# Ledger of designs, part 27: VHH binders against DIS3-like exonuclease 1 (DIS3L)

Target 1, 352 residues: DIS3-like exonuclease 1 (DIS3L), of Bos taurus (Bovine) (a0jn80r465to816)
Amino acid sequence: REDLRKTHLVFSIDPSGCEDVDDTLSVRALDNGNLELGVHIADVTHFVAPHSYIDIEARTRATTYYLADRRYDMLPAILSADVCSLLGGVDRYAVSVMWELDKTSYEIKKVWYGRTIIRSAYKLFYEAAQDLLDGNFSVVKDIPEFKDLDEKSRQAKLEELVWAIRKLTDIARHIRAKRDSCGALELEGVEVRIQLDEKKNIHDLIPKQPLEVHETVAECMILANHWVAKKIWESFPHQALLRRHPPPHQEFFSELRECAKAKGFFIDTRSNKALADSLDNANDPNDPIVNKLLRSMATQAMSNALYFSTGSCAEEEFHHYGLALDKYTHFTSPIRRYSDIIVHRLLMAAIS
Key: E = the ipSAE of ESMFold2; O = the ipSAE of OpenDDE; V2 = 0.75 times the mean of E and O plus 0.25 times the DockQ between their complexes.

## First folded at step 15 (VHH; framework vhh_enristomig)

Design g4 (from v3 with A33D S56K Y58W T108D; at its last look DockQ between E and O 0.16; V2 from the best seeds 0.00; counts 0 for: pae E 7.3 > 2, placed apart)
Fold by OpenDDE, look of step 15:
Structure g4 (fold): chain B 352 residues (1-352), chain A 123 residues (1-123)
Amino acid sequence: as target 1 above (352 residues)
Amino acid sequence: EVQLLESGGGEVQPGGSLRLSCAASGFTFSSYDISWYRQAPGKQREWVSRITSGGKTWYAESVKGRFTISRDNAKNTLYLQMSSLRAEDTAVYYCARYEYRYSGDEYDYFDVWGQGTLVTVKP
């Protein structure tokens, strides 16, 4: 394992109170002036051997389930909330993807895959990270990792962390812009969530207020998933576990198109790019809810993404419609998804 | 810092009443669904009640008619009024916020939990 504990500032950004930290991030300036972006994922496969009882049970469960009245964990708590979890201030095993990026254009120059040992310096929650991003440093007093530091040290570490968060955000913006140009849908932009009761009845609509930092983290994870997908496909062109998102059937857009038309907008559903662009242009200055509604309807019209083996279908079908990526997989959440465990094993095999 | 802090737990006789509070901080309380959970000794944690950001309320069958969930957005506080308490209501009670997040190409729901407050119903 490559030891990153002294060379990399690794930190996590997750919902407040989470114990199962799957993913961490790092960004640093290299000596040549370029940047190194790192995604470090919990090395669950180190602890879960193939065909072990834990593995078999995890496979059977397939994923951690969050239900309205209960939670079913894919893995035992000792793994999910402790030894696998990339907790702050402790040594943990990770599988890492790191990219060298051009300092100006953020073009990817190099990519590295491998097992690592890390020590996360900060376990941040999204709100705190956003505050830091925005220059609101009042939150520092609430970050445990800063409490025992003298003022000078605190300031230095804060500056380093803020730089990292801002740099990550800037990189993420660039990555997203590229995907947008390729037809990526703003599925995250759905500002209204439908809440169902236990009987699957609609009981409320909840406004979603995503922070920019959510998008930052998401883009980094998507990037990791995408590149891992490419890597395992290259090594195992007929046996790689990937995730595709087929285009939705056109008939499912009928309500969306009619609704849009009634509001004076034209929604073009002929491609993901056309849909994305037309949704972006469907804004009523007098009724901001219209765009939100249309996006929600678009989301409802979407087909389900699905896992597949690359040998089971044509390469042309590998595409992820929503993300606008030619290859995709799940790599970043092995604590809660078994598919990620499989992908980790494939990746390890690919780089061995 | 985002926090949930439960209070109001204690010992009560069967048939008695108790009011729990959950103080929220570090986020826009009014924008979130909040729930009460409880965990009895040796049992799994179970859902008790939920109140939506819009004020709609839901209850587990075991507590319907006895418990009332409410919220004060001005005070960033969630409440659980418990009445007609039974021995089987003995548990650590937790409040939880729901977090909606994007994970890859799917959306997941996560709970943010408080530390809990113990309710003991004894004769």
Scores: ipSAE 0.033, ipTM 0.346, lowest interface PAE 3.5, mean pLDDT 89
Fold by ESMFold2, look of step 15:
Structure g4 (fold): chain B 352 residues (1-352), chain A 123 residues (1-123)
Amino acid sequence: as target 1 above (352 residues)
Amino acid sequence: EVQLLESGGGEVQPGGSLRLSCAASGFTFSSYDISWYRQAPGKQREWVSRITSGGKTWYAESVKGRFTISRDNAKNTLYLQMSSLRAEDTAVYYCARYEYRYSGDEYDYFDVWGQGTLVTVKP
């Protein structure tokens, strides 16, 4: 295991009151001037052996459910809320992906995968991280990790944390911009994202304005999922668990095209880049709801993403249409998704 | 501790009315979107209505024109006024808070639920 406790500022950003922390982040400058970006994920496989009673129960549940009267955790609470959870101020086992990035272009120079030991320095909630990103430091009183420090120590640690959050966000903007150039779809609100991700059994079609730090975290997780997908596929070209999102048949776009034409716009649905470019151009400066409506209809036309084994189809079918990535999997939520546990086991086998 | 507590359920004749309440505590209620859901016996939980922090409202097609969602931020309370009730409206009704957790391409929709209140519309 690589010990990161003394050398890396590792922290999490989650909903307020979150107990099952799957993921933490780090970013630091290297001696050669490049940057190191890190994604550090709960090492559930350390505690959950294959075919154990806990493993069999987790497989049956498949994911954590939040119901009216209680949580139905995939894993026992001691594991999900404690020993696996990447809580602040405690030593934890993690599975990490670390990238060396060029200091200005953010080009990925190297990637490293491995088991690590971390100590998360901050357990932030989204609104606190956003306030720090925006330069609103009144939130410092709500961050317990700052409470027992003298002013000089607190200011130094605050500057370090603010730099990290801002740098992660700058990197995330770059990563997203690159995917946009390849046709990644722009989502509008929570309602649109909900329908893209989990369309069945949810009738909540209400947009919510996201915080930028939501995108910061999401882009780091998407990057980790993408690179892990590539790594496990390289080692297991016919037995890797990946996730794909096929483009929908053109018939699913008929309502979108007709509605757009009625509003005076042409939507080109022949490729994800053509669709993305057409949606970007379908903007009425005097009626901003038109673009939101068209993007919502585009999302409703999408196929669902699905898990698959790489032996079940040709590599040309691996593509994730909505994210504009050629390979994707789920790696970053092993506390709450069983598929991530499988992916972690594949990754450990791939790097042995 | 974040809590939601529903009340106001009961038995009613077809065509009747009920008013449900959801008392919130342990969080800044005015900053969150809150929804009503319902679950009939043997069926999956289904969305009924949503109100945003800014007061915008949406309704499932099956209840549109019959149900009205509202909130009183000073009292930390969500309401559902139900009118023209039908037998298919019989269910346990829940209020739910959204808080999302980013893990890549997946977003959580429901992080806190109430205990529910039973509404029975007699045949």
Scores: ipSAE 0.015, ipTM 0.317, lowest interface PAE 7.3, mean pLDDT 79
ESMFold2 (binder alone), look of step 15: mean pLDDT 80; pTM 0.795

Design g5 (from v3 with S56K R97T R101T T108D; at its last look DockQ between E and O 0.01; V2 from the best seeds 0.00; counts 0 for: pae O 8.1 > 2, placed apart)
Fold by OpenDDE, look of step 15:
Structure g5 (fold): chain B 352 residues (1-352), chain A 123 residues (1-123)
Amino acid sequence: as target 1 above (352 residues)
Amino acid sequence: EVQLLESGGGEVQPGGSLRLSCAASGFTFSSYAISWYRQAPGKQREWVSRITSGGKTYYAESVKGRFTISRDNAKNTLYLQMSSLRAEDTAVYYCATYEYTYSGDEYDYFDVWGQGTLVTVKP
């Protein structure tokens, strides 16, 4: 197990109140001038042996369920909220994917997979991370890790963290640009936060506002999932657990096309790239809601992504339509999804 | 060749408004996110705003509520509408995007920057 505790600034960005931290990030400059991007995922398989009672129960549950007023964990709390969770300030076991990136072009030069030991330096919330990204440092007072530091130390640590967040965001922008060029879809969906009263009745529904940092984290996770998918497929071409997204049936786009036409736009649904491009061009400068509506309609037309074994279908079917990736899987949430546990086991087997 | 050309900079009084433009060429503009950066005298370059290919917008906290980023894909042009300008907004403003090429076996990413346009906010 590679020890990253002294060499890497590792931190997490998650929703407020999150206890089951699956994923952490790192970015650093290398001596040769290149960058190293790291995704570090909770090493659940270290604690959950195959065919154990915990494993069987986790498999049966399949996923953690989040309800408005409660949660049902896939794993026991001692694992999900403690020993597996990549909490701040404690030593934790992780499975890591790290990329060496060209300092200028961000081209991937090297990829490394392996078990690691980490100590997350910061457990950040999305809002706090965004503030730091934006240069709003008033949030520093709310970050526990900064409380006991003298001013000089605080400033140094803050600068380091801000650099990391900004660098990650910059890298993520490159990654996203690539996917966009390949036909990745920007679909509109409104996530809502449920506010409950004292009696656990629904008091209000508050739309969640997406932040750029959400995209930053998402792109890093997508990158990890994609590369892990490639790796396990290479080692197990007929037995790898991947996730595909079939293209929607054309008939489901009928309303979208008609609506767009009524507004003077042509939506091409023949491919993900065609759809993405045509949606991007469907802008009314006098009515910004039109594009949002069209994207919402496109979202409604989408098919569900599916898990599959690579031996069960043709390689041409592996593609993830929405993400515009030829291979994809779930690797980044083993505390919450059993499929990720399977993928971790496959990855460990692949690199052994 | 990918090119970005900023325009619209100038001198403006505090509280005033200015609209910057960035003309893009040499790539499929509509397929890429594009951003505004600025560099004040004696300071490091900082991110100001970003708009995705799909039209999602993001802003630095310092400009939220005052600046509006937009794009015209038909004209291959990025805009930054600045209002309620302050002295601290004085900077050279840059347009930047990310691009990649595919060689058949690998992708190569590029940062593309314009030459910048100067915005000066003073009485």
Scores: ipSAE 0.015, ipTM 0.217, lowest interface PAE 8.1, mean pLDDT 90
Fold by ESMFold2, look of step 15:
Structure g5 (fold): chain B 352 residues (1-352), chain A 123 residues (1-123)
Amino acid sequence: as target 1 above (352 residues)
Amino acid sequence: EVQLLESGGGEVQPGGSLRLSCAASGFTFSSYAISWYRQAPGKQREWVSRITSGGKTYYAESVKGRFTISRDNAKNTLYLQMSSLRAEDTAVYYCATYEYTYSGDEYDYFDVWGQGTLVTVKP
């Protein structure tokens, strides 16, 4: 295991009240002038041996479900909320992906995969992280990790944390821009359509609005999932567990195109990039919900994403249509998804 | 518990008919598009048919005119009526639903598969 507790500022950003912390982040400047980006994921496989009773039960449940007012946990609560969870101020085992990036271009120079020991310095919620990103430092009084420090120490730690959040966000903007150029989609969930169907007046609809720091975290997780997919595929070209998203059949888009045309927009469905560009341009200045509705209809047009073994299809079929990535898997949520546990085991085998 | 449960599989002669059911529970079935997939031995799982929340239906070219998808939202049940069955239709059939979006660290908000039901078309 590599010990990161004294050399890395590691922290999490999650919804307020989250106890199942799968993922933490780090970013730092290296002596050679480059940057190091780190994604540190709960090491569930350390605690869940293959074919144990807990493993068999987790495999049966497959995923923690968050539907309506119910939660269907994959793992026992002491594992999911405590010993595996990357809580602040405690030593935890993690599985880490660490990239060395060029300081300016963010070109990836090196990647490292391994088991680590971390101690998360901050358990932030999204709104607090966003306030720090925006320069609204009144939130410092609401961050418990700052309360028992003298002013000079608090100010130094605050500057360090703000720098990290801003740097992660700058890197995330760059990564997302590259994927956008390849046709990555921005979609909406079913909630917009449910609310519209129940309320006949579209002006009463209140769409969900994400914070930029949500995107910051998501891009780091997508990057980790992508690079782990490549690593396990290289080691196990016929036995790696990946995730693909096939292009939807063109007829699935008929309702989207018809609705868009009725609102004065042309939606080009010939490729993911054409679709993404068309959706970005489908804005009604008199009705901001139109774009959200169209993106929600695009979601309904999508095919299912599929887990698969790399031996079951040709590499041309590995790609993920919605994310615009040639290889993808799930790695970053092993507390709530069994497939991530399988991927962690493959990664450990690949680096042994 | 969130669940999709297929039933209605079995053996059938070429040219015969079979109706599959998929019972859904634990989520708002009427709000999601639901699909049938199938997987023959040694082959990748392939899409068969889909029905949207609004009832619009779609079919893979290999099954058009032979299979009919339908849903009963009051019973939370998806159906696949298969007719003119061929040996190539032999597979395990799965129902599936999905929500594909991301925000924050959500990448596939909802992705549910049934356990499958075997359809064998005798040679």
Scores: ipSAE 0.425, ipTM 0.742, lowest interface PAE 3.0, mean pLDDT 84
ESMFold2 (binder alone), look of step 15: mean pLDDT 79; pTM 0.786

## First folded at step 16 (VHH; framework vhh_enristomig)

Design k1 (from v3 with R101T; at its last look DockQ between E and O 0.01; V2 from the best seeds 0.00; counts 0 for: pae O 14.7 > 2, placed apart)
Fold by OpenDDE, look of step 16:
Structure k1 (fold): chain B 352 residues (1-352), chain A 123 residues (1-123)
Amino acid sequence: as target 1 above (352 residues)
Amino acid sequence: EVQLLESGGGEVQPGGSLRLSCAASGFTFSSYAISWYRQAPGKQREWVSRITSGGSTYYAESVKGRFTISRDNAKNTLYLQMSSLRAEDTAVYYCARYEYTYSGDEYTYFDVWGQGTLVTVKP
């Protein structure tokens, strides 16, 4: 197991109140001037042996379920909220993917997979991370890790953290731009927070506002999932668990096309890229809701992504339509998804 | 059967122009993005240009401003207009459907590609 505790600034960005931290990030400058991007995922397979009682139960549950007033964890709380969780300020086991990136172009030069030991320096919330990204440092007072530091040390650490967040965001923008050029879709979905009253009745639904830092984290996770997919496929071309997204049937776009036409726009649904481009161009300056509506309709037309074994279908079918990736899988949430546990085991076998 | 067939290759002097064609058959050409690749002797295959089903075009930095990719959906044909050709442009040029290339990737995914056409830039 590679020890990253002294060499890497590792931190997490998650929703407020989360205890099951699956994923952490790192970025650092290398001696040769290049960058190293790291995604560090909870090493659940270290604690959950194949065919163990915990494994069998996790498999049966398949995923953690989040309800409005309660949650049902795939794993026991001692694992999900403690020993597996990449909590701040404690030593934790992780499975890591790290890329060496060109300092200017962010071209990937090298990739490394392996087990690691990490110590997350910061458990950040999305909102706090965004503030830091934006240069709003008023949030520093609310970050526990900065409280006991002298001013000089606080400033130095803050600068380091802000640099990391900004660098991650720049890298993420670059990666996303590449995927966009390949036809990645930006679809409309609204996540809501449910507010309950004392009687557990729904009091209000509060839409969550997407932040750029959400995209930053998401893009890093997508990158990890993609590269892990390639790795396990390479080692196990007929036995790798991947995630595909078939293109939607053209007939499901009929309403979208008609609606767009009525508004004076042409939506090209012949490919993911065509769809993405046409949606990007479908803007009414007098009615901003039109674009949102069309994207919503496009979302409704989408097929569901699904898991598959690489031996069960042709390689041409491996594609993820929405992400515009040739191979994809789930690697980044083993505390919450059993499929990720399987992928971790495959990856460990692949690098052994 | 899905097929791509390149043509138009040949010998040309530096600074000259050449137009490559890729004839597609066996699939709905207009629904797919198509790319040009090239492979020089002793070098790895490299991406040159891509045109989407929607008509968006992309170019490698090495050919940007010199090469123009286009398509005629009515003829199921992809084109590459090459101008200001250089010795370093000498390669076998391939057209490919459903290609996925990533920086640092050890392998590129193609579902269909042609046999290639040789372009030689020589005085």
Scores: ipSAE 0.000, ipTM 0.213, lowest interface PAE 14.7, mean pLDDT 90
Fold by ESMFold2, look of step 16:
Structure k1 (fold): chain B 352 residues (1-352), chain A 123 residues (1-123)
Amino acid sequence: as target 1 above (352 residues)
Amino acid sequence: EVQLLESGGGEVQPGGSLRLSCAASGFTFSSYAISWYRQAPGKQREWVSRITSGGSTYYAESVKGRFTISRDNAKNTLYLQMSSLRAEDTAVYYCARYEYTYSGDEYTYFDVWGQGTLVTVKP
């Protein structure tokens, strides 16, 4: 295991009250001036052996889900909320992906995968991280890790954390812009989704404009999933578990195209890039709901994303249409998704 | 909470018929396009049929002319009428709805699936 506890500022950003912390982040400047971006994920496979009772039960459940009055965890609570969870102030095993990025262009220079030991310095909730990103430092009173510090120490640590959040966000903006240029879609939900407020809640309600820090975290997770997909595919070109999103059948877009035409817009559905560009251009300055409607119709036209084994189809079929990625998998939520446990096992085999 | 519950599966002889249902709850059913998928043992899931919120229907080539998708918005129920069944139609059948959410690494897209109902066509 690589020990990151003394060399890396590692922290999490999750919904308020989250106890099942799957993922943490780090970013730092390297001696050569480049940046290091790190994604550090709960090492569930250290504690859950293949074919153990816990593994069989987790496989049956496939994911954690909630009812109005209780939740049904994929893993026992001691694992999901404690031993595997990347809680603040505690040493934890992780599986990490670390990228060296060019200081200016954020071009990825190299990638490292491995098991690590981390100690998360901050367990932030999304609203606190967003306030820090925006320069609203009154939130410091709500961040327990800043208590019991003198003013100089608190200010130094605050500046360090704010720099990290801002740098992660800058990187995420560049990563998303690159994917947008390849046709990544911005879609709208069809209906308001109401979630029961509980220990682990999602503060954002659908359809709701997301906080930018949600995108910051999501882009880092998508990047990790993409690079892990490439790594396990390279090692197991016919037995890797990936996730694909095939292009929708063209007839699914007929209603979208007809509605857009009636509103005076042409929606080009020939590729994900063409679709994304034409949706971006379909704005009525006097009626901003038109764009939201068209994007909602595009959501309804999408095919399902699917898990698959890479031996089951040709590489040309691996692509993820909505994310505009040629290879994708799920790696970053092993506490809550069984597919991620499988992917972690494949990754460990690939690097052993 | 959004739920999709398939029912109506069973064992039939070749050439037989079966009607599957998908009961929807926790969302405005009439506003969504809904699809049927199937997964044969040892195979990947494959798309079978789709019906839009406006009632337009689409079918995979392998089932055209034999399967009919329909919806009853008053009952929040999706149907698949299957006729002229073949051994190759043996699979677990699922209904599915698309959702756009922020859920970490599923930034722009989220699947909502039922648990499936088994259809067995005897050889």
Scores: ipSAE 0.016, ipTM 0.529, lowest interface PAE 6.3, mean pLDDT 81
ESMFold2 (binder alone), look of step 16: mean pLDDT 80; pTM 0.790

Design k2 (from v3 with T52Y R101T F110E; at its last look DockQ between E and O 0.03; V2 from the best seeds 0.00; counts 0 for: pae O 10.4 > 2, placed apart)
Fold by OpenDDE, look of step 16:
Structure k2 (fold): chain B 352 residues (1-352), chain A 123 residues (1-123)
Amino acid sequence: as target 1 above (352 residues)
Amino acid sequence: EVQLLESGGGEVQPGGSLRLSCAASGFTFSSYAISWYRQAPGKQREWVSRIYSGGSTYYAESVKGRFTISRDNAKNTLYLQMSSLRAEDTAVYYCARYEYTYSGDEYTYEDVWGQGTLVTVKP
């Protein structure tokens, strides 16, 4: 197991109140001038042996379920909220993917997979991370890790953290741009928070405000999932668990096309790229809701993404339509999804 | 608990008609698009029809003109009226709720599935 505790600034960005931290990030400058991007995922397979009682139960549950007033964990709380969780300020076991990136172009030069020991320096919330990204440092007082530091030390650490967040965001923008050029879709979906009253009745639904930092984290996770997918496929071409997204049936786009036409736009549904581009061009300066509506309609036309074994279908069917990736899987949430546990085991076998 | 329950399956002669029902519970039925799928023996599950919350309907080419999807929101029930049935229509028919979610690392399009109802078309 590679020890990253002294060499890497590792931190997490999660929703407020999150206890089951699956994923952490790092970015650093290398001696040769290049960058190293790291995604560090909870090493659940270290604690959950195949065919153990915990494994069998986790398999049966398949996922953690989050309800409005309660949650049902895939794993026991001692694992999900403690020993597996990549909590701040404690030593934790992780499975890591790290890329060496060109300092200018951000082209991937090298990739490394392996087990690691990490110590997350910061457990950040999305809102705090965004503020730091934006240069709003008023949130520093609310970050526990800065409380006991002298002013000089605080400033130095803050600068380091802000640099990391900004660099991650810059890299993520580059990665996203590349996927967009390949036909990645930006679809409309609103995540809501549920507010409950004292009697546990729904009081209100509050739409979550999307932040750029959400995209930053998402792109890093997508990158990890993509590269892990490639790795396990290379080692196990007929036995790798991947995630594909078939193209939608064209008939599902009829309403979208008609609606767009009525508004004076042409939506090309012949490919993900065509759809993405045509949606991007479908903007009414006098009615900003039109584009949102069309994207919502496009979302409704989508097919289901599916898990599959690579031996069960042709390679040309591996493609993820929405993400515009030739191979994809789930690797980044083993505390919450059993499929990720399987992928971790495959990855460990692949690098053994 | 979110649940879908299919009914109305059975044996029918070629050219005959059958009406399937799907009872929904545990969620706001009127807010969701609902689909019919079918799986024939030895074949993959295939999409048959979908009705959106706004009432728009779509059909697979293989059933277009013969099948009609409808919904009664007051009864939380989905229907599939099948006519001019053929041997190739023999399958287990499933209803599924169409749902879009974002997990943070992927767009997911998940369905809640019923247990299915068997339709057999034979002389």
Scores: ipSAE 0.005, ipTM 0.227, lowest interface PAE 10.4, mean pLDDT 91
Fold by ESMFold2, look of step 16:
Structure k2 (fold): chain B 352 residues (1-352), chain A 123 residues (1-123)
Amino acid sequence: as target 1 above (352 residues)
Amino acid sequence: EVQLLESGGGEVQPGGSLRLSCAASGFTFSSYAISWYRQAPGKQREWVSRIYSGGSTYYAESVKGRFTISRDNAKNTLYLQMSSLRAEDTAVYYCARYEYTYSGDEYTYEDVWGQGTLVTVKP
């Protein structure tokens, strides 16, 4: 294991009150001027041996699920909420992916995979991280890790944390811009479609406005999932557990094309880039709601993403249509998804 | 009413410069990332640049080093300074309000578009 406790500022950003922390982040400047980005994921496989009672039960449950009055964990609570959880202020085992990035272009120069020891310095909730990103430092009162520090120490730690959050966000924006160039889809959420179906009155739509740090975390997780997918595929070209999003069948897009045609637009559904570009072109400057409707219909036409073994289909079918990535898997949530535990075991085998 | 109005387009010679503006109204401009897109004759609309609420900027590779996006939150105005213009930069340029979403599978939405302003770089 590589010990990151003394060399890396590692922290989490999650919903307020989250107990099962799967993921933490780090970013630092390297001596050569480049940046190092780190994603550090709970090392569930250290505590859950294959074919153990806990493993068999987790496999049958497949995921953690929630009911109105209770939670049915995939793993026993002491594992999910304590020993595996990357809680603040305690030493924890992690499985890490670390990238060296060019300081200007953010081009990935190197990647490292391995088991690590971390000590998360902050357990932030999204709203607090967003306030820090925005320069609203009144939130410091709500961050327990700043309690009992003198003013100089608190200011120094605050500057360090703010720098890290801003740098992670800058990297996330860059990664997203690269995927925009490749045609990542911008799909309207399910709640918008429910409103459309029930009322057929699009003026009542309520825009989803998430916090920008949601993008920050998501893009780091997507990057880790992508690179782990590539790594395990390289080592196990026919035995890797990946996740694909196949292109939708053309008949499922018929209503989208018909509605767009009625509004005077052509929607090309033959590829991810063609669809994204066509949706971007489907603007009526005098009626901006038209584009929202067309994007909502594209969501309804999309196929579901699927897990698969790489031996079950040709590499051309591996593509994740919605994310515009050639290879993808689930790696970053092993506390709540059994597929991630499988992926961790594959990764450990790939790097041994 | 949420509106974006572009201006500043026109004709220029190769190697010339133009500055586009996008006036925003009807929403809290300072809270949104805003993008420039362009659509050349006979081609699909393509992303050009984005500026986030805090001022960070990102560019498509084809324009990096030649175009500069900026914003003035006090005036609710987005700018695109274009220099070293080429014939292939001829297009209608649009500004668009960008929303950012969180999911394990990223979801992002440009939901408000301007009318466009034509930039012609003479052959």
Scores: ipSAE 0.011, ipTM 0.380, lowest interface PAE 9.5, mean pLDDT 78
ESMFold2 (binder alone), look of step 16: mean pLDDT 81; pTM 0.806

